# Ledger of designs, part 39: miniprotein binders against p81326

Target 1, 226 residues: p81326
Amino acid sequence: MLHFGGFIMEINHISKILEKEREEYIRNKVEEYLKQGFSKDDAVNKANQSWRTYIGHRIQDVIYNLLKKFLKDSGLKVTTDKALNNRNLPEELDKVKRLIAINYGEYLFLPDADVIVYKVENNDIKIIAIISVKNSFRERRFETTYWKLKLKESPVTSHIKVFLATPDKDNEISYKCPNGKPKKMRIILEYELDGIYFLKEDFEETEKAKHFGKIVEDIIEISKKL
Short names: E, the ipSAE of ESMFold2; O, the ipSAE of OpenDDE; V2, 0.75 times the mean of E and O plus 0.25 times the DockQ between their complexes.

## First folded at step 6 (miniprotein)

Design Q5 (at its last look DockQ between E and O 0.78; V2 from the best seeds 0.00; counts 0 for: pae E 5.4 > 1.5)
Fold by ESMFold2-Fast, scan of step 6:
Structure Q5 (fold): chain B 226 residues (1-226), chain A 101 residues (1-101)
Amino acid sequence: as target 1 above (226 residues)
Amino acid sequence: GPEEILEEAYKLLLEAWKLIEEARKLAEKGDPESLEKALKLLEKAIELLRKAIELIQKALDQGVPEELRKELEWAFKIAELLLEEAKELLEKIKEELEKQK
């Protein structure tokens, strides 16, 4: 129960930590751009633009580190698609890369798997899940569903669970319409994906749409069945 | 070593967080007895958090591997937020108790 409590404690503070990091990041970037000769208004605009790019990678890193920390005692390992793009891969990660790659005729591509959960049994790798982390849905809204559908086509990858993790602060997929109907994007994402995990409290809960606090427990349960 | 310090600090953070969450529930009840109990829980949580921060700072002062440094920095950020939350809630409860006199 200690491990579960620790996970909930940390996820409850992600938003506040990221807001403080934003304030520091913006201040430092404004100072940097001012030293480069930009006007104050241009420096502020460039700093805000830089943060929009940075936050996507930062929230992915936070989620990666949390899952790595809280899954290790269950014998589960966590990596990223960024790590799989290193020139010199350890044997274990090279196997992970090969087990998640999708064939497009003469080309092989990795799905956009921000976080990858796998286990090692008797020196064999079993991929459990990939998690796509979306801070916003301004573009590439159904990219995660595309990768889910592609993974289903191969017996090597069809068992892999595909999850979406998102704060959805703009209420793009957690907002209830006035008539009680979910938005089209929410309906499609929930239908095609294996689960959506919200880093927020106010959303329409279903068996597939849960608070992020449930993700560790769910992944462990899935891994036991593989 | 620094790893043992991180583990000890994390235990303190977890205990403090549980006390803060219990204090929130008591504060929502709003009666004087519940508010007074909440204050005592928050005072204990603040003591635990100050100890955790001290341990984390001590560990960071040592030469630590980059991964462990990142974990200590993250724990520090959590500790600072929990301390801020506990102090904020404690002041709100004191204000409410004065209002009910």
Scores: ipSAE 0.631, ipTM 0.848, lowest interface PAE 1.5, mean pLDDT 87
Fold by OpenDDE base, look of step 7:
Structure Q5 (fold): chain B 226 residues (1-226), chain A 101 residues (1-101)
Amino acid sequence: as target 1 above (226 residues)
Amino acid sequence: GPEEILEEAYKLLLEAWKLIEEARKLAEKGDPESLEKALKLLEKAIELLRKAIELIQKALDQGVPEELRKELEWAFKIAELLLEEAKELLEKIKEELEKQK
């Protein structure tokens, strides 16, 4: 119980903590790009782009580490698409990679899978869930939805739950109908995905839209049904 | 050991967070009695957070494995953030109480 409470607290403040580093990060990157010969305007733009990438990766890392820690006691394992892109994978990870691959005829491609949760039983691997982590929805708004739909097309992958985790800093999908106007992105993502988990408190809660603190329990429950 | 310190720190952080959230709810009522109760809760939260920071710092100073160091540093950042929030809310409530006199 105590570990779960700490988990919730950590999650709610992740974005705020990371944003405190922004000014220093931007300053340092601007200086770096100026030294490379870019104009001031170009340096600022590049620094901002770099920040978006950087903060996205950091949030992914935090979520990965948290899930790894809290799912460990349940016998569940966690990996990432990045880990699966290596040559000479251990047998276990090679199997995981194959079990999440999308078939495009002559080619197999991996979905965007920031975090992959799986279990090993009697040397058999079962993929439980894929978690996509999005800091902002400015780019590739429905990419996670695409991968969910593709995973549904195969009996090998149709059981895999696809979750979105986001701090939704700009309130792009926190509410379905703010001021009576439907938010298309929230409605579509909630409809197509198995769940949306918010790293914040200020959002419209539904059956599929929950606080990130619930994701561990939900994953464990799903794992028991497989 | 440092792992035990981290566990204790998380307990303190959680308790402090609960107190802050309760204080926020009380402050929203706006009546003097609720505001006074909120102040007491925030004072307690601040005390707990300071203790957590001290414990975490002690563990970091002892030298810990890299994995544990990262967790401690994260806990430290959370503690600092909560402390700032608690102090800010405390000052707002004090100002509101002064306006009502």
Scores: ipSAE 0.020, ipTM 0.388, lowest interface PAE 4.9, mean pLDDT 87
Fold by ESMFold2, look of step 7:
Structure Q5 (fold): chain B 226 residues (1-226), chain A 101 residues (1-101)
Amino acid sequence: as target 1 above (226 residues)
Amino acid sequence: GPEEILEEAYKLLLEAWKLIEEARKLAEKGDPESLEKALKLLEKAIELLRKAIELIQKALDQGVPEELRKELEWAFKIAELLLEEAKELLEKIKEELEKQK
């Protein structure tokens, strides 16, 4: 598939392309924060945080569009955390939201699910997978595993596959034993999650740690079993 | 039209990318025969990338809807990245061949 291969090529290079624009982005944001009255040090810190959020959203958009395009003919639908947080939800998305909610007594909360894949059969909705998109592992390193464990606790959500998609440009989880010593983050993430999909070429491949290009095939195969 | 140009550009980019990756594998072998084959693949990849860049520039010069403009600009960025990588690898292989002589 020429078109599919083109998108995978784009995804594998997205971090490098965005990094070429980083200096101008940071410079503009620092100037913006200085005009708001922040100190130089605070403006730089806020600009770097803004950059990380920006590239995370950009990568999420590319993943959403790829999945929406290439899962369509398999009867699978895709939505996002942002879409589910809108004030006026269509009935279908309201059902999706309720089907992934986690019960904390008198409160219901949504897991952090950047992209959600589901299918519709006779107005019955089945959640197939959620994909967490992480650009870095500075904070909330194991949030995705927490949500997987919570989803496993209920019989109505225990089937939901939880995937991590990451460029991992700093090699924080790319290898199991990078210096002959086990990398705790990689080992735990791979053990607990249903899959890790790398948006780059160089990483240690395993049954669960794969090139991002395999995610479409994997989701389709999983959907056949539900 | 510009949409057809975008599709052709992606086709050229994908073909060039495959040639570059094959050239990397050949360069890893390090023997002169493999290195010379890698050079030929990279020269072909560079030709394809320059063709893609020219096609994209032509489409952008004609004026396009905003969404198509964004896609063409993205394709251009990929083409420039791949061209840079191909040229760097080509020079590295030329240096290795000279060293082995």
Scores: ipSAE 0.068, ipTM 0.503, lowest interface PAE 5.4, mean pLDDT 85
ESMFold2 (binder alone), look of step 7: mean pLDDT 87; pTM 0.870

Design Q6
Fold by ESMFold2-Fast, scan of step 6:
Structure Q6 (fold): chain B 226 residues (1-226), chain A 101 residues (1-101)
Amino acid sequence: as target 1 above (226 residues)
Amino acid sequence: GPEEILEEAYKLLLEAWKLIEEARKLAEKGDPESLEKALKLLEKAIELLRKAIELIQKALDQGVPEELRKELELAFKLAEFLLEEAKELLEKIKEELEKQK
């Protein structure tokens, strides 16, 4: 447990730093769009949309770097869908890409796998988990669930764990039954996915809904069974 | 006051964090010019982190509310962690530059 204490503290503090960054980012982007000739309302809307994209990438980068650092000692490797979309892939990453691709007749597509954890044994690759990172649930609410269901259809990919990682600052999926009313999104995501990991302290914890600080030990445990 | 010190410490941590991230991207390019630029960014990040640590320690020495004290303690731990990360990356880049001579 001591092994992951610092990991949890770092995640909590990074969240607070990102909150401070938001105000300055929005102000600067509004100024930029106004100089480009957009109206005040359009500039504000574009700045908020830009922030949602920016913070999504920042959280993905943070998760990638933290997982890479803390899984390295367990012999696990971490990559991203961004890396897999590179035109000239190393043999190892090309194999990872092929092992996670989903067949749609004459087409092959990668799932929305922001972060991918795998291991290499005897020059053979085994995919352990994919992690989808969601900063908000206003759009594409069940995209991660769709990819989980598609991966289950193939013997090649059915073993791959699909996790969701989210700060969920708007409390969109933090509780199953707030004020006695069931939240379909939380209930469906928890049911269909292998786990939900929250980058926040206040949420309803279950066997599948946990603080993000537990993800490293969970992934290591899963990898030992494969 | 202690709240203003915490705010300034966060700004220093954010700036150092961005410099470390930029240095990692330059280090991944692996050419001598990029590695030398990465070293300079890391030196600046280390300087900012040491300043943040000193500010946080000074704030903790003052009487602060429990909530603010916990925030300062977390900021201190993150600053120490980033400082260690920056120092390790700095040494790896120095080794890589020596190999390229």
Scores: ipSAE 0.000, ipTM 0.141, lowest interface PAE 14.0, mean pLDDT 78

Design Q7
Fold by ESMFold2-Fast, scan of step 6:
Structure Q7 (fold): chain B 226 residues (1-226), chain A 101 residues (1-101)
Amino acid sequence: as target 1 above (226 residues)
Amino acid sequence: GPEEILEEAYKLLLEAWKLIEEARKLAEKGDPESLEKALKLLEKAIELLRKAIELIQKALDQGVPEELRRLLEFAFRLAEYLLEEAKELLEKIKEELEKQK
């Protein structure tokens, strides 16, 4: 924890800033929806839904920028699903996109890859990891797991590590067996994925479930083996 | 060595950050007693942050490997950021206490 203590502290401080930002955001969104003619209850519900989407994008941006900053000196590159969906892709990013595509017979689709880490050696691109960022687990709970299993089916993508990064504010996957009751989601995600990285302090740590501060070290180690 | 200095600096930064957040909660209550307590917590946080900065600068001056230098520089920037926040909150609290005289 100590070597990247500054990194984890930055994540924790950003989380506090985002929590304060939440109150302002929701207040403003409620007023917007009220002006549009929605009832107070509907306005509050819509504002909360809007916040969940907004915070998800903010966390993804933070993760992208931190990984880009801390992996640069190791010769690793970082990109995003948004960059890969640009109308005109640079040659390097077009190659990255092709190397993570999943085959469905006649069709190729991209996995849930919010952040992608890769390296360029001897003019060849090697995908190291894809990171799925989840702020909540209310919908599409096993989407990341599905993409991991699909990636394993192809020799082109089977080496790619699939990680989940989450603040897990509602403690949905923080523990495997709280109060003696197995948490199916946590158990399955840990079993199938290559790692779960928590943007919080309170969770059950295992070999595959770690503080987000460990992700840089882990990615660098993986890249050396490829 | 430099690694032990980095470890101590991060420990100081974490402690200071917790004090600053506790001070913010007390400042939100707004009564003189809470504001006085917040002021004392911020004074302690500033003391810890200055100590962390001194340790980090001392380590950087000794010459360190690139990876460790990067971590020390990051810790330094974080310490400066927290120090600025603590000083700003401290001035707001002093101003509020003066208004309540």
Scores: ipSAE 0.000, ipTM 0.130, lowest interface PAE 15.6, mean pLDDT 78

Design Q8
Fold by ESMFold2-Fast, scan of step 6:
Structure Q8 (fold): chain B 226 residues (1-226), chain A 101 residues (1-101)
Amino acid sequence: as target 1 above (226 residues)
Amino acid sequence: GPEEILEEAFKLLLEAWKLIEEARKLAEKGDPESLEKALKLLEKAIELLRKAIELIQKALDQGVPEELRKLLEFAFKLAEYLLEEAKELLEKIKEELEKQK
């Protein structure tokens, strides 16, 4: 469990590492906006908005690279929704895109899937899982559950596992109320999704809510059943 | 190659992390014997982390694919974070041992 152990260790500290970059990032962005003629208050607000976008992409990139690295030896492939939105897609990615598209009558839309895991067998593509990465739950907290419900409606996509990965820094879905009951948001997310993977160490694990390091072995196990 | 260096660095980081966690448990016991054992574990962890940082820097100096570069940069930051945590814990334990003389 060499690779698995390293993966867990990295994830346990990911939020603290990213926070270490925050102060310098904000300082540099404030200077940039001030030079563009924004007021001090506007520069600070824009820098904070920029940081929220940056850290979200940073966490997604780290998760993408870790999954790509640790799933490689199991014959599993990893891509992103950003890659699928390129104008010139390789044939393999074009097939992946079509296999996760959701039908809305006359229109086909892609779910907002940050990371996608699939396998290629006999020139056929099978989608294993879609992972939504949420740094915070301030906005669109149930977006992942919406996509899960839509995917479940079609025989083409109903087998696809939908996971949420989150540091949950503000304890919005890992906290339990004084009576021991999880918050409503946690109950709904855990009920509707196939799993929640936390990028933190101090929470109570359940069958569906686990440390992020366990996602690799879970995905490999799922892929063997397809 | 860079990929093998990354694997070796992660192995060192994993070992260092386990030593730091074991040292924390020993520090919680608070007796002189446990604290002295914790110091030795932290010194070993610091040595492993410094070695990991050196390996990562060497890998970054070579021509590296973008995916590996991102992982190496992440591993570097993680190593630096763990190194600072280990140093802080080491100093606190040294102070506690001195207090218990």
Scores: ipSAE 0.005, ipTM 0.237, lowest interface PAE 10.7, mean pLDDT 78

Design Q9
Fold by ESMFold2-Fast, scan of step 6:
Structure Q9 (fold): chain B 226 residues (1-226), chain A 101 residues (1-101)
Amino acid sequence: as target 1 above (226 residues)
Amino acid sequence: GPEEILEEAYKLLLEALKLIEEARKLAEKGDPESLEKALKLLEKAIELLRKAIELIQKALDQGVPEELRKLLEFAFKLAEYLLEEAKELLEKIKEELEKQK
């Protein structure tokens, strides 16, 4: 409970920092594009696209550090797809990579696993969950779902939980239509994934769609079953 | 068999998805050269999606195990969604190119 309370407080603090970073980033990028000769409308659009790329990496890094900090005392380890793509891998991370890789004949590909949670018991590694981090759903919105379906095909990977974490600032999957029906994208993502964790307050909660503050306790509970 | 069809359909869907997102990035640049490149990527994506839909539909018209049926049905829904997205983006880019004539 103490860990979870601290986690929620730190998420709220980080959300405020990211909002301030956005204001400064957009201002600077708009100025940069204006100096390059773009119109005001074009500069604003380009700055917003640049921010989406930047914040995606920034949110992924934040989530990685939060999970690493708050899962440590539960004996859980956290890594990233970036770490797994290093040429010179430690033995432990090489094993993690092998346990989540998907076979395409002559090729092995990693899923869209921005953050990976695993545990080590004796000399064996168990993958608990992979978390795909999306700031917006303009780009590659269903890649996570494709990887979830591929992981289900193998007994080695079928137990791995696939989560989506997103602020969903554009209300692409957190908003319901006036008739109460969720958008098609929300229906598909919630149906196929093991969970969606929102870094925002304004959404309708379900068994699978929760506030990001719930992710640590959910991962710990899943790990106890493995 | 049905499993090979499912795998090919997923490969086509993943390729189309990547092309659509690359086209979206090019469209945001807004210059004629980037817009023309985006159109070509979207035309290719639409071709791949139509092929995937055809393959999936033929597989679904046959008797398949429940697990494969669920995956094929999902692949079909995803293909239709991406096809609609690609067509919308294509029309938007065509309009923008025509305005820049």
Scores: ipSAE 0.000, ipTM 0.143, lowest interface PAE 18.6, mean pLDDT 77

Design R0 (at its last look DockQ between E and O 0.02; V2 from the best seeds 0.00; counts 0 for: pae E 16.8 > 1.5, placed apart)
Fold by ESMFold2, look of step 7:
Structure R0 (fold): chain B 226 residues (1-226), chain A 101 residues (1-101)
Amino acid sequence: as target 1 above (226 residues)
Amino acid sequence: GPEEILEEAKKLLEEAEKLIEEARKLAEKGDPESLEKALKLLEKAIELLWKAIYLIEKALDQGVPEELREKLLEAFFKALELLEEAEELLEKIKEELEKQK
């Protein structure tokens, strides 16, 4: 419970700062694409797609640092897909990378596991959860559910919890039945994933759809069962 | 049909991968002119990768035979891998250009 209020404040503050950067980012990107000879319509579309990728990386870094800070005293460690792609990979992280690999017949591939929580006990590494960070659901709407389903197919990875973290500023998945109309994305994501964690206050809360501030408690409880 | 979508997506991935490789070689030269050219190639590669991702997701949403689904997913993962590589290199080049200015 300690730091719970500070955790929520940190997330909301950073999200607001990042949103203020959006206008300048879009303007600069549109200018860049216009110089390349793209039409204004194409430049705007490309700039918006570029922002979604950019903001996703920024939010991922924030989530990584907050989880690392709040999970440290519980014996839980945190890494990212960025860290796992480093050419100079420490032995511990190399083991983490291998433990989340997915078998595709003759090929082994790494899921897009933006933030990974694991523990180390007696030189043994146990993957607890992966957190997929999504800023928008216009594209790759079900990527996270796909990865959950693939992880469930192997007894080595079936225990791994798959969470989605999102600011969901455009309310694409914030409510199950806005105006009486079922929101397919929200319903499927909540059904298939182990949890959805919102980086905002205004959303429909359920047992699986919670404020991001509850993710630390949930991860710690899961780790005790492994 | 989905088979045609997979073929188109693979073509986009091949083009994007070539652009990323060319951009990587230009970035190794390190001069500002080469770095600016590398940025342009990476932005084009990212555009192609997003198109491939959209096509593959569209095909997967239609429902497909298991063998085709596995091939579509393989292409999807390749696209995501290339996108991450292109964006990482693009960020490194932007930082290097700022240092040289």
Scores: ipSAE 0.000, ipTM 0.119, lowest interface PAE 16.8, mean pLDDT 79
Fold by OpenDDE base, look of step 7:
Structure R0 (fold): chain B 226 residues (1-226), chain A 101 residues (1-101)
Amino acid sequence: as target 1 above (226 residues)
Amino acid sequence: GPEEILEEAKKLLEEAEKLIEEARKLAEKGDPESLEKALKLLEKAIELLWKAIYLIEKALDQGVPEELREKLLEAFFKALELLEEAEELLEKIKEELEKQK
């Protein structure tokens, strides 16, 4: 039995590995923006912004692929909000999309759902968890919390667990009270969300704040209760 | 040793990537024969990718120096990426074949 647990621990290196591409990526993007007529300073700034988006997607893709692999044997399925943004969805994904939709009266909108875990039993779909992936918390710090609260408002979606996965490279939420000062963001995110999973070792562990290596087990356990 | 495993894994990834690209080109033709050929290539690619993943996992489980560990992880993440691409393309092709029936 490939102890999936040991391999998942290796994810701690994801940020370091992906950052190796940064210099080349920035160089190429700067060149691209210069060709578009931007100044050198603007090109550098835009390249850095592009990198943040790019690295965020890369981390999300890795997490998606890992979860898809590790949950496969449990019979659980994994998709993304991106996959749901299609006009012609298979019946299964169309059902998934409807089951995570949030009601705004005349409109239904999807929460930010980087990764969606669900199961199919007797042709019925049950949404188990939504995982938001954040590389940094510079923008939209409580967006995931907003979606969690909105999902709680409906009996259709109230059971859906919302998790945050992050390498937290800048240690924005790794500790609750570093140097005796409370980190508002960590405290609120931990309180409102069902769990925070860190792609690193250097963090304050709690009941809700765990290493990413625990996410598969936690999801499987939740799935058994639904 | 682990270094040999990394080399083998990289070869498997390169081969799988070639197969995926070839399958993509065939799928673009859209005819049933091309689609069926593309499916076979993707199935082979998926097999190679899983083989690479298992090799990498085996190497990581044995304990390796940090430098080699990073390279193995890079290969692992690349394998997962390619696996996703192959599986997505496979599903699209299957759907297209079903529509043509």
Scores: ipSAE 0.251, ipTM 0.630, lowest interface PAE 2.1, mean pLDDT 89
Fold by ESMFold2-Fast, scan of step 6:
Structure R0 (fold): chain B 226 residues (1-226), chain A 101 residues (1-101)
Amino acid sequence: as target 1 above (226 residues)
Amino acid sequence: GPEEILEEAKKLLEEAEKLIEEARKLAEKGDPESLEKALKLLEKAIELLWKAIYLIEKALDQGVPEELREKLLEAFFKALELLEEAEELLEKIKEELEKQK
């Protein structure tokens, strides 16, 4: 509980840092584009698009480091799909990779698991959850859902929770359109996934759609049932 | 790997740029048939540009050496530049087609 309060405070602190980084990034990129001869409106649009790519990379790293820090005392370990694609894997990570790989006949593929949470028990690895981090839904909008469905097909991986973490700044999945036409993407993602964690304050909250501050507590609870 | 992805993205950017250039020449002709053809070329170019952006983001996700990262970001900015140019031209052509009804 107390350490959950610490997690929430650190998320708030990092959110402020990211907003300051955004302001500086956008300011620098706007200046760069203006020097290239672009109009103010075009420079702002290009800078915002550039930020979307940068923040996707940055927020995955932030989430990884936060979860690693706050899950450590619960005996939980955190890695990334990037780490699992390394040439020479330690035995432990090689086991993690084998336990989340999906079989396509002659080929094995890793799901789009930006962050992976697991535990080690008597030299056996148990995968708790995978977290897909999406800063936009222009491409790959149902990729996380596809991987959830594939993992569910195997007894080895069917217990693995699949979570989506997103700032959803464009409000693409934050609401079910309470006074309008239902948003198909939000309905499908919430139905198929084990949880959606928002890195923002304004969204329609449900049992599965929560603020990111709840993720550590939820993962610890899940791990105790395994 | 990420280096092959960069090469693929660059090829997509080159193809999109050629399509945009061809669309501009067709738009200058100003007849309905040429304008309709220009729209199709621009739609294709926009498709290729978003594919390039997807590939670049995928390569960046793999964690690349700084030198390769700089080249990926350069290709990303070029894709955004071409995308904006294509969308702007697309809107002008649609407006011109409406005027000719």
Scores: ipSAE 0.000, ipTM 0.104, lowest interface PAE 18.9, mean pLDDT 78
ESMFold2 (binder alone), look of step 7: mean pLDDT 88; pTM 0.883

